# Ledger of designs, part 31: VHH binders against NACHT, LRR and PYD domains-containing protein 10 (NLRP10)

Target 1, 318 residues: NACHT, LRR and PYD domains-containing protein 10 (NLRP10), of Homo sapiens (Human) (q86w26r167to484)
Amino acid sequence: SLVVLQGSAGTGKTTLARKMVLDWATGTLYPGRFDYVFYVSCKEVVLLLESKLEQLLFWCCGDNQAPVTEILRQPERLLFILDGFDELQRPFEEKLKKRGLSPKESLLHLLIRRHTLPTCSLLITTRPLALRNLEPLLKQARHVHILGFSEEERARYFSSYFTDEKQADRAFDIVQKNDILYKACQVPGICWVVCSWLQGQMERGKVVLETPRNSTDIFMAYVSTFLPPDDDGGCSELSRHRVLRSLCSLAAEGIQHQRFLFEEAELRKHNLDGPRLAAFLSSNDYQLGLAIKKFYSFRHISFQDFFHAMSYLVKEDQ
Short names: E, the ipSAE of ESMFold2; O, the ipSAE of OpenDDE; V2, 0.75 times the mean of E and O plus 0.25 times the DockQ between their complexes.

## First folded at step 17 (VHH; framework vhh_vobarilizumab_d1)

Design q5 (from m2 with Y56R; at its last look DockQ between E and O 0.89; V2 from the best seeds 0.71)
Fold by OpenDDE, look of step 17:
Structure q5 (fold): chain B 318 residues (1-318), chain A 121 residues (1-121)
Amino acid sequence: as target 1 above (318 residues)
Amino acid sequence: EVQLVESGGGLVQPGGSLRLSCAASGFTFDNYAMAWYRQAPGKGRELVAGITSEGRTSYADSVKGRFTISRDNAKNTLYLQMNSLRPEDTAVYYCAAQREGFYTWNYPRYWGQGTLVTVSS
């Protein structure tokens, strides 16, 4: 079977995909149907050492001793979850300006086209705007739309996010009184941003005076709250501005080159301190052969989009 | 070096409660999904409960409503609250970690050494 989960950025596609893997593992989802469920973050596919199915499986298993041969004997009992198909990255090497598919991309394409493991099941997540790239690969697919939080789910999220009940209630009250914020919180990713913003304000003893008017304002509020000063001991405001500019530059470069993972060296090049930017960037260590390499990504693609958009504004101030 | 160290196991009477802890070190804890497995004598290892990095939880039917998995990212610690324990819950309980990228729960990335839970009258 082939299922495509469609939803805008932040609607919870990744969250759902990861939850599905756990539910399967616990026997709650698809009991007895699949022997293996492989979760593939598509943005990470570029890190594969080889463009082979076996290598992908080893990567997913995190163990080169995984019984890949045995796994492949029963492809009908395999489920691949390709999360974020729209986040497939171009090679890091500038030279491949060639419009062609990378071997790693080709690997996934062959899988989706059912040339490789035609009897396996596939679940693919993507954004609606990226469907045009995926559709040619699909023969018979079921499409499911991910819409985000219901009203009940929004309320529940606030209750779960804030450990203090009073804080949760206060935060939720603020959001409910603002139609823009409340609507925005339908998107789980944005809801998280809003909650984090509010929490940050509360922790700092700040009163929320200005209400965001749109999603951009929401992100700006978040950024303003969590943007750290630079270590160079300069004026705090100038330092913050520099960091913002650097984040925008990083984001823009990534979008331009279809890159969503960044090496530590790239951050350094932009004079960014990854660990200090945990509010905006996440990091992971990857085993690449015998080496372990750290890569950074924006916590959510929506952050990268936001900073990319901001890059046009920040440049004007130069 | 990555380490997962389980604690809290022991002997308990049926109907009793235990709380297991797993102290994690050597990796970015908040970027990992975590889980508890158990292996009863003469049986295979089974997933008992899992929790995503975002805090979404899943439970095996056998423990649903009785066990609660939780995590404290500030302490790099995973917990399993076990209530209404039954003799069939007797097993070695293992903490496991899996990065939420390329992964399958067939092969968690990291394992603890396990802690023995014995439920007996």
Scores: ipSAE 0.646, ipTM 0.893, lowest interface PAE 0.7, mean pLDDT 89
Fold by ESMFold2, look of step 17:
Structure q5 (fold): chain B 318 residues (1-318), chain A 121 residues (1-121)
Amino acid sequence: as target 1 above (318 residues)
Amino acid sequence: EVQLVESGGGLVQPGGSLRLSCAASGFTFDNYAMAWYRQAPGKGRELVAGITSEGRTSYADSVKGRFTISRDNAKNTLYLQMNSLRPEDTAVYYCAAQREGFYTWNYPRYWGQGTLVTVSS
């Protein structure tokens, strides 16, 4: 009744988890097995106002009218998908060693340890880096590895990514000519970065004569394509380096504090204009009590790690 | 204010086609999973087709191969192309939206007002 989906960043764990919920809802997956399937983003757990199971169910159902008593009548017919255990802001191990459990984390901790709703089914997705923290909490877990795109799936992805079939054919031909790039596209997140980069090049009328040779080059090609120009009349090269360094600083601070959601104030602290950086930062509005607050995260799940790693290269160059 | 507005319903003969549209406003469309539900007379609402924010699709068995769900994030619009229509497809069709972070498809967060599709034999 407990499955762990593991894979490196960008292998499609979140995409698969969300598709599984939808496939369950259409009757394609596990017909008749579950009365309710709940998707829970571990990254967003910090946004929960209270740490009670009832409040989690209300949040999932979007109002206070969730039939909690009915939902909980047969716990064995419930599935909770806990997506992104590695994105939980306070590691369970470190928190347990300190004074006590945070109210918000104690709910997830009790659920994972099977203290709350011990007969329900759990599906947990995570990157391998967090598995050491997760495995001590588990009993009788089945492990599944997410492998990424086959050659046929890569071709289909390119065909679906580009609305213009000529663009799709040209982009795929460019990628197939570089064995390293083609192999890198086995990882769906990297494939997205590559497609975005190529689309940006084509929209700007540029001809791709030299292709990236590794993951760092792939991300740098994307960064070089989408960094906004300076709109205050200054030297654009200096302005672009300042923005890049600021993104690295935000990513490094986030990793240090194990934070994956950022308020607008945090962006200002790093001199970042969130709306102008849509190619790198995604925003969403969240209901927090009576207020609606805007939070930012790195657009691709690997960008935060990439910019953090790049911050060491920038320091080396200093 | 969040709004989902369906259009494109009507009367069609068996074997015909219709294309439903759902215009969305009041939320960040790109971050939401979208779905079409339908409700035949005297029955509950059932999920017909859905599409995640990443573009992955899923279909009820009753419509697989005949219906195609799609989304245009630039226009904040959800579509349902309905081909090879049957009298059993007669229902009010509803657009629904679901937030990405915490949800269940048992209780979609937002609903449209519905558009009637009638397939007369």
Scores: ipSAE 0.654, ipTM 0.894, lowest interface PAE 1.0, mean pLDDT 79
ESMFold2 (binder alone), look of step 17: mean pLDDT 86; pTM 0.873

Design q6 (from q1 with Q98K; at its last look DockQ between E and O 0.93; V2 from the best seeds 0.74)
Fold by ESMFold2, look of step 17:
Structure q6 (fold): chain B 318 residues (1-318), chain A 121 residues (1-121)
Amino acid sequence: as target 1 above (318 residues)
Amino acid sequence: EVQLVESGGGLVQPGGSLRLSCAASGFTFDNYAMAWYRQAPGKGRELVAGITSEGSTSYADSVKGRFTISRDNAKNTLYLQMNSLRPEDTAVYYCAAKREGFYTWNYPRYWGQGTLVTVSS
């Protein structure tokens, strides 16, 4: 069977997908139904050098000696969770053309079209904007929508995010008093940004006197809180502005080329110091052949979209 | 080099409590899902509890309500609070980790050496 799980950016699709894999592993979800459940980040699939099923299985098992024959013995007992179909990177498609391959011959497309492992189960998560590219590949799919947090779920998220109940209550009270902020927290990714911002304010001993009035203000409050104050001797405000412009430049280039994963060299081209910018960029080490290579991505796809939109405003003010 | 070092195991009577710790190094802890597995004598390893990089948790039915998994990303440490221990909880407990990008819980990438928990009177 094939299920498409869709929702706007930040609605918790990745969190749910990873939770489902874990719940399967503990026996809570689908006991006895599957022998193997594989989580696959579509954003990272470009890192598969051969783009072959065997390599994917080796990556998922963390070992070049994965028992491929055993895994493939009963393909109907396999589940693949393909997370973030909307984050398939454009260079991947262009590399296929360079090698004389069409997108229809890519591993993920062959799986989705049921050409490879036609009896396995698939769960695909995506933003709705990518459905135009996904729907032509599907045959019999069940569609599920994630709509965001209910009022109860927002309260529980704040209670879970903060270590102390008094901090959680204080933070939630601030949000509840601002209708725009409260409605924005319906989106879990925005809720995370707001909680992170408030936690950062509390860690610095600050009180919140002005609350954000729109989505742009929410992200700017986060940026202002976490953009590093230290530079190497210049004016901190000018250095912060340069870093902000560089983040916008990286995001704009990424969106232009449909890239969500960046090499250290690309950060350097944009004058960005990845380790200093952990609040905005996450990094991972990947084994590529004999070498370990570090790649960066925006901590949430919403940040890449935000900085891209901001890049038009920065250019106007230059 | 990746290292996972468990501690906190020991002998405890039925109904007692223990808290296991797993100190991690050699990778960016925040980007990894973590879990506790156990292996009773003569049996295979089984997943006891797991926690994603975002903090979502899950528990095997046999320990649900008695065990609590948690993580402290500032200390790069994974915890397992075990309450109301039973003789069938006797096992070597292993810390495991994997990066959240391509994975299956059938084959965690990194393992600790294990810590023995014995529940007997």
Scores: ipSAE 0.610, ipTM 0.884, lowest interface PAE 1.3, mean pLDDT 80
Fold by OpenDDE, look of step 17:
Structure q6 (fold): chain B 318 residues (1-318), chain A 121 residues (1-121)
Amino acid sequence: as target 1 above (318 residues)
Amino acid sequence: EVQLVESGGGLVQPGGSLRLSCAASGFTFDNYAMAWYRQAPGKGRELVAGITSEGSTSYADSVKGRFTISRDNAKNTLYLQMNSLRPEDTAVYYCAAKREGFYTWNYPRYWGQGTLVTVSS
């Protein structure tokens, strides 16, 4: 079977995909149907050492000794979850400027086109705007739309986010009294941003006087709250502005080159300190052969989109 | 070096409670899905509870409603609150970690040494 989960950025596609894998593992989802469920983050596919199905499976298993031959004997009992198809990255090597599909992309394309493992099941997540790139590959796909949080789910999220009940209630009260915030919180990713922002304000003893009027304002509020101070512990506007500009530049470059993972050297090139930017960037260590390499990514693609958009504003000030 | 160290196991009477802890080190804990497995004598290892890096939880039917998995990212610690314990819950409990990039729950990347839980009258 082939299922496509469609949803805007932050609607919870990744969350759902990961939850599905877990539910399967606990035996609560698809009991007896699949022997293996492989979660593939599409933005990470570029890190594969080889553009082979076996290598992908080894990677998924985290062990080069995984019984790949045995796994491939019953492809009908395999489920691949390809999360974030729109986040497939181009090779880091400038030399492959070939306008064509990278070998790693081709691997996934063959899988989706059912040339490889035609009897396996596929779940693919993507954003609606990127669906046009996926559609030519799809044969007889079922489409499911991810809509975000219900009202109940929003409330629950606040309760789960804040460990202190009073804080949770206060935060939720603020959001409920503001139609823009409340509506925005329908999107789980935005809900997280809002919760984080509110928590940050509370921790700093700041009264929320002005409420965001749109999604951009929400992100700006978050950014303003969590931009790191300068190395001297001072929060100069100049330093904050510099960091913001750098983040915008990083995001823009990434979008331009279809890159969503960044090496530490790239951060340095932009004068960014990865560890200090935990509010905006996440880091992961990857085993690449005998080496471990750290890569950074925006905590959510919506951040990258936001900073990319902001890059146009920052450039105008130059 | 990656380490997962389980603690909190022991002997408990039926109906009793235990809280297991797993201290993690040597990797970025907050980016990993975590899970508790158990292996009873003469049986295979089974996943009893899991939690994603985002905090989504899942439970085997056998422990649902009785066990609660949680994590403290600030402390790099995974917990399993076990209530209403039964003799059939007797097993060695293992903490496991799996990265949420490329992964399958068939083969967690990291394992602890396990802690024995014995439920007996």
Scores: ipSAE 0.753, ipTM 0.933, lowest interface PAE 0.5, mean pLDDT 89
ESMFold2 (binder alone), look of step 17: mean pLDDT 85; pTM 0.864

## First folded at step 18 (VHH; framework vhh_vobarilizumab_d1)

Design r1 (from q3 with S56Y; at its last look DockQ between E and O 0.72; V2 from the best seeds 0.75)
Fold by OpenDDE, look of step 18:
Structure r1 (fold): chain B 318 residues (1-318), chain A 121 residues (1-121)
Amino acid sequence: as target 1 above (318 residues)
Amino acid sequence: EVQLVESGGGLVQPGGSLRLSCAASGFTFDNYAMAWYRQAPGKGRELVAGITSEGYTSYADSVKGRFTISRDNAKNTLYLQMNSLRPEDTAVYYCAAQREGFYTWNYFRYWGQGTLVTVSS
């Protein structure tokens, strides 16, 4: 079977995918149907050393001694979850070769086209805009739309996010009184942004006077709240404006080149301090062979999209 | 170096409670799925409970309602609260970690040495 989970950025596709793997493992989901469920972050596929299915499985198993040959003997009992197909990256070196699929892309394409392991089950998550790229690969697929939070789930999220009940109630009250915010919080990723923003404002003793009018305003409020202060040590290099511009540049370059993971050197190139930008960037260590390498990414792809969009505005002001 | 160190195991009477801890070091704990496995004498290793990096949990049927898995990312620690323990819960309990990029719940990249839980009258 082939299922495509579609949803906008932040709707919880990744969360659902990971939950599915877990529920399967405990026997709650698909009991007896699959011997193995492999989760593959498409964003990280570029980090594979080899463009082979076996290598992918070894990586998923975290063990080079995993019985991959045996696993592949019963493909009908395998489920592959390809999370974030729209975030599939091209190696920098291959980007110069505008023509053709990278070997790693080819690997996934062959899987999706059912040339490789035709009897296995596939679950693919993607954003609607990227569906156009995926559709030509699909012969028969069931499409499922991820809608985000119910009203109850929104309330629950606020209660879970804020450790202090009073803060939770206050934050939720603010959101409930604002139709734009409340509706926006249907998207889990946006809900997080809103909660974080409100928490930041509360911690700073700021009264929320102006409420966002749209999603862009929500992100702007967040960004404004968590950008480094201008006065940090009088160094012009850490001005809020500079940091914002740099983040926009990083995001834009990433989107342009279909890159979502950034090396520390790349951050330096943009004069960004990764650790200081934890509100916007996350870091993770990746094992590349015998080496461990740190990569940065935007906390959510929605941030990268936002900063990318802003890059057009910042350029116009120059 | 990646380390997972389990603690909290011991001898407990039926109906008793234990809390296991797994201290993690050497990796970005908050980006990892975590799990508790157990292996009883003469039996295979089985998944007891799992928790995603986001905090979603799932349990084996045998421990549902009795065990609670939780994590403290600030402390890089995984917990297993075990209540209403039964003799059949006697096993070595293992902490396991897998990064949520490429992973499966059949195999984990990192394992602890285990802590023995004995439930006996």
Scores: ipSAE 0.802, ipTM 0.944, lowest interface PAE 0.5, mean pLDDT 90
Fold by ESMFold2, look of step 18:
Structure r1 (fold): chain B 318 residues (1-318), chain A 121 residues (1-121)
Amino acid sequence: as target 1 above (318 residues)
Amino acid sequence: EVQLVESGGGLVQPGGSLRLSCAASGFTFDNYAMAWYRQAPGKGRELVAGITSEGYTSYADSVKGRFTISRDNAKNTLYLQMNSLRPEDTAVYYCAAQREGFYTWNYFRYWGQGTLVTVSS
C-alpha cells in the first residue's frame, strides 16, 4: 500500500516518520507485519553515488554490509518511508535540471511508480505544493494531513527539551501566557525554535520582556539571539547584517535551484563560516567514495524558507 | 573517531535500580538517534529503548514502565534509568547510534563495547 502524509513546513512530518520507525522497532507499531522498515531522507538522496537499490540498502544498514538477499526475499514485508519528497534536489547539470530529478534520484521514482519492488509498502511525506510533481507518479494512495502537536504533546516536548525542570517550567509558563505563541507551538518546528530561543535567552541571563506574536517574530527572535558577534570588534550591528544578508543569499540561491545541501566552498562563496553559524546551519560528514566531505544544510527547512522570504526585505535595504 | 563508552553497570538485587550512561564523541550528537540494546548470555541482541534526535522515546514491552531513556545533547550523553530490576534484565547493555538520514533500526552503524548488568539475589 501507499500513504502520502502531507502538511506545511514544520508540521511534524519528519518527526512522525522517525517516531514510526522507532515504534515499529520496539514492536509498538505494525507488529509482525514488516521484516524491515527503512527511513530515507529525500534531501540526502542526491549523495547516493549510484542510484541502485543495493546501495540504498547498504546506506540504511550502515557499514555492516546489508544482507541484501535476505532483505529482498519478501518484498511485501518491506516498508520504505520516503521523507520530504518536496526536498528532492534538482540536478546540477542543465539537461538534468530540465528533466527534473537527478539520475541518482531515479530509484525513488521507480519505487513510487511501483516499477521496482511493486509489492512493498511506501509512506511518502511532502508539503502540499509538491503534490503536482508527486501525483502523476501515484496509482492508488491514501492521503493524510498532519495537524501538529496536541496540547499534551506540547507539554511533553517542553519537559523533554529542557534538562532542568525549573527551566522547563519557566519556558512553558512564558509560552502559555501568550495564546498566539502557544498555538504556534502546535507546529513542532516552531516549538523547537521557541524552545531553542528561550534556552538561549536563559543561558545568556536575559529576561524575556516581549514575546513574539507571529511566526516571523519568532524566527527573528531566534536570529537576534544566536547571530554571532563581529570578529573584528568594530560596528557589530553592521557586521551582523552582512552575515544575515549572506544567509539570505544562500537560502535564495538554494531555493532557486532546489538545493538543500551545500558544500563548504559554497558557504565561502557567500562569505559564510559554517562552524560559527551552527545555530542556523547543521553539518554532517559523509563518506563519498574514499573522501570524507562535509555538507551543510539549514537546521530546519523552515529556516531556508524564512531566509528566502527575508531576502526580498534585505534587497530593499540596499 | 566515533566512540561510545557505556558505564554504570554492576550487580544489583531484584527490585533495585541502576543508571547507565553512554558518553559519545566523534560525531554531532544532536543529529543522531540513540538506543540501548541488551544481550543476555547465549542470546541475540534486543532493542531495549530508543530515543530520536528530537527526544521521542519508545520502549520494548518487557521494560516499559520500569526503564527511562533520556539524552543530554549539551553533554553528548545518553542515559538509561533502570528501576524495579528483575533477574531477566541480566545482560550486557550496549549503547548504539545512527544518523537519521538513511537508516533502519534492524542495524546500527556505531556501537559501544557494553556494560554488564547482573540482577541476582
Scores: ipSAE 0.701, ipTM 0.913, lowest interface PAE 0.8, mean pLDDT 80
ESMFold2 (binder alone), look of step 18: mean pLDDT 86; pTM 0.870

Design r2 (from q3 with S56D; at its last look DockQ between E and O 0.84; V2 from the best seeds 0.70)
Fold by ESMFold2, look of step 18:
Structure r2 (fold): chain B 318 residues (1-318), chain A 121 residues (1-121)
Amino acid sequence: as target 1 above (318 residues)
Amino acid sequence: EVQLVESGGGLVQPGGSLRLSCAASGFTFDNYAMAWYRQAPGKGRELVAGITSEGDTSYADSVKGRFTISRDNAKNTLYLQMNSLRPEDTAVYYCAAQREGFYTWNYFRYWGQGTLVTVSS
């Protein structure tokens, strides 16, 4: 069977997908149903240079020699979770064209079309905007929509986010005093941003006097809290503005070319120091032969989208 | 290059408690799924508990309610709090790590050397 999980950015699709793989492994979910459950980040598929089923299996199994014959003996006992279809499209298609292959010959397209491993189970997560590219590939799929947090789930999230009960109570009280902010926390990704912002303020000894009143303010509060200071230990509006512009430029270039992973050299081109920007950029190390290669991405697509939108405002203001 | 070093194993009485630690280095700890496995004499390794990079946990039925997995990303350390220990919990306990880009819980790329836990009177 084939299930499509849909939801806006930040609604917890990746979190749910990863939790499902873990719950399967402990026997909590689908006991006895599958021999293997594979998680595949569509954002990272570009790193599969050959885009072959065997390479995918080797990567999922830690690059040891996977028992491919055993794994594929009973395809009906396999589940592939393809997370983030909306983060695949353009770089994946361009890579295939460079090798002289059409999109229909790509591994993921063959899996989704049920041409490769037609009896396996698939779970695909995506933002709705990518459905027009996904729907033509689907034959028989169930669609599931992921909604945001209930009021009880928001309260529980704040309590679990902060290890200190006093901090959790203070943070939740601040958010509850702003009805617009509290409602925005219905989106789990926004809730995370807000909790991170408040935790950062508390760790810096700051008193929160003014709360954000919209999503733009929420992201700006986060950015203002976590932009690193200059080398002299103080902050300069010009220096922080330069880093902000560089993040906007990186995001805009990535969105224009539908790229979500960046090499360290690309960060240097934008004068960005990846290790100092951990609040905005995640890093991952990959073994490529004898070399270790580091790739960066925005912590979530929402940050890339946010900085991209900001790039228009910066240009318009200048 | 990657290292996972377990500690905290030892001899305990039935009903006792132990806390295992796993110090990790050589990779970006925050981006990895982490697990505790155990291997009793003459048996294969079995998953005891797992934790995602985002902190979601799950447990084997045999330890649910007695064991708690946790992580401290600031210290690059994985923990397993084991309470109400039983003789059948006697095993070598292994720390394991896998990046959450392409993975399955059937296989982990990185393993520690293990720490022995013996539950005996």
Scores: ipSAE 0.683, ipTM 0.906, lowest interface PAE 0.7, mean pLDDT 81
Fold by OpenDDE, look of step 18:
Structure r2 (fold): chain B 318 residues (1-318), chain A 121 residues (1-121)
Amino acid sequence: as target 1 above (318 residues)
Amino acid sequence: EVQLVESGGGLVQPGGSLRLSCAASGFTFDNYAMAWYRQAPGKGRELVAGITSEGDTSYADSVKGRFTISRDNAKNTLYLQMNSLRPEDTAVYYCAAQREGFYTWNYFRYWGQGTLVTVSS
């Protein structure tokens, strides 16, 4: 079977995909149907050393001694979850080469086209805009739309996010009284942003006077709250504006080149301090052969999109 | 070096409670899915509970409603609260970790050495 989960950024596709794997593992989901469920983050596929299915499986297992041969004997009992198909990255070196699919992209394309393991099950998550690229690969697929949070789920999220009940209630009250915020919180990713923003404001003893009027305002409020303060010590290099500009540049470059993972050296190139930007960037260590490399990514693709959009504004001011 | 160290195991009477802890080090804990497994004498290892990096949880039917898995990312610690323990819960309990990038719940990259839980009158 082939299922496509589509939803806008932040609707919870990744969360759902990961939860599915977990529920399968505990026997709650698809009992007895699959022997193996492989979760593949598409943005990380570029890090594979080899563009082979076996290598992908080894990577998933975290063990080069995984019984890949045995696993592949019953492809009908395998589920591949390809999370974030729209986030497939092209190696920088390959971009310089002809308009063709990278070998790693080809690997996934063959899987999706059912040339590789035709009897396996596939679940693919993607954003609606990227469906155009995916559709030609699909012969027969079931499409499922991810809608985001229900009203109950929104309330629950606030209660779970804030450890202090009073804070939770206060935050939720603010959001409920604002139609724009409340509607925005239907999107789990945005809900997180809103909660984080409110928490930040509360911790700083700031009264929320102005409420965001749109999604852009929400992100701006968040960014404004969590951008590093200007070092009074005269180091112009850490100005809020500089950091913002650099984040925008990084995001824009990434989007332009379809990159979502950034090496530490790239951050340095943009004069960004990764650890200090934890509000915006996440980091992961990846085993690449014998080497461990740290890569950064925006906490959510929505941040990258936001900063990319902002890059146009920042350029205009120059 | 990656380490998972389980603690909190011991002898408990039926109906009692126990809280297991797993201290993690040597990797970015907050980016990993975590799980508790157990292996009873003469039986195979089975998944007890799992938790995603985002905090979503799932439980085996045998422990549902009795066990609670949780994590503290600030402390790099995984917990398993076990209530209403039964003799059949007697097992070595293992902490396991897998990064939520390329992963499967059939194979965990990191395992602890285990802690023994004995439920007996």
Scores: ipSAE 0.623, ipTM 0.874, lowest interface PAE 0.8, mean pLDDT 88
ESMFold2 (binder alone), look of step 18: mean pLDDT 85; pTM 0.864

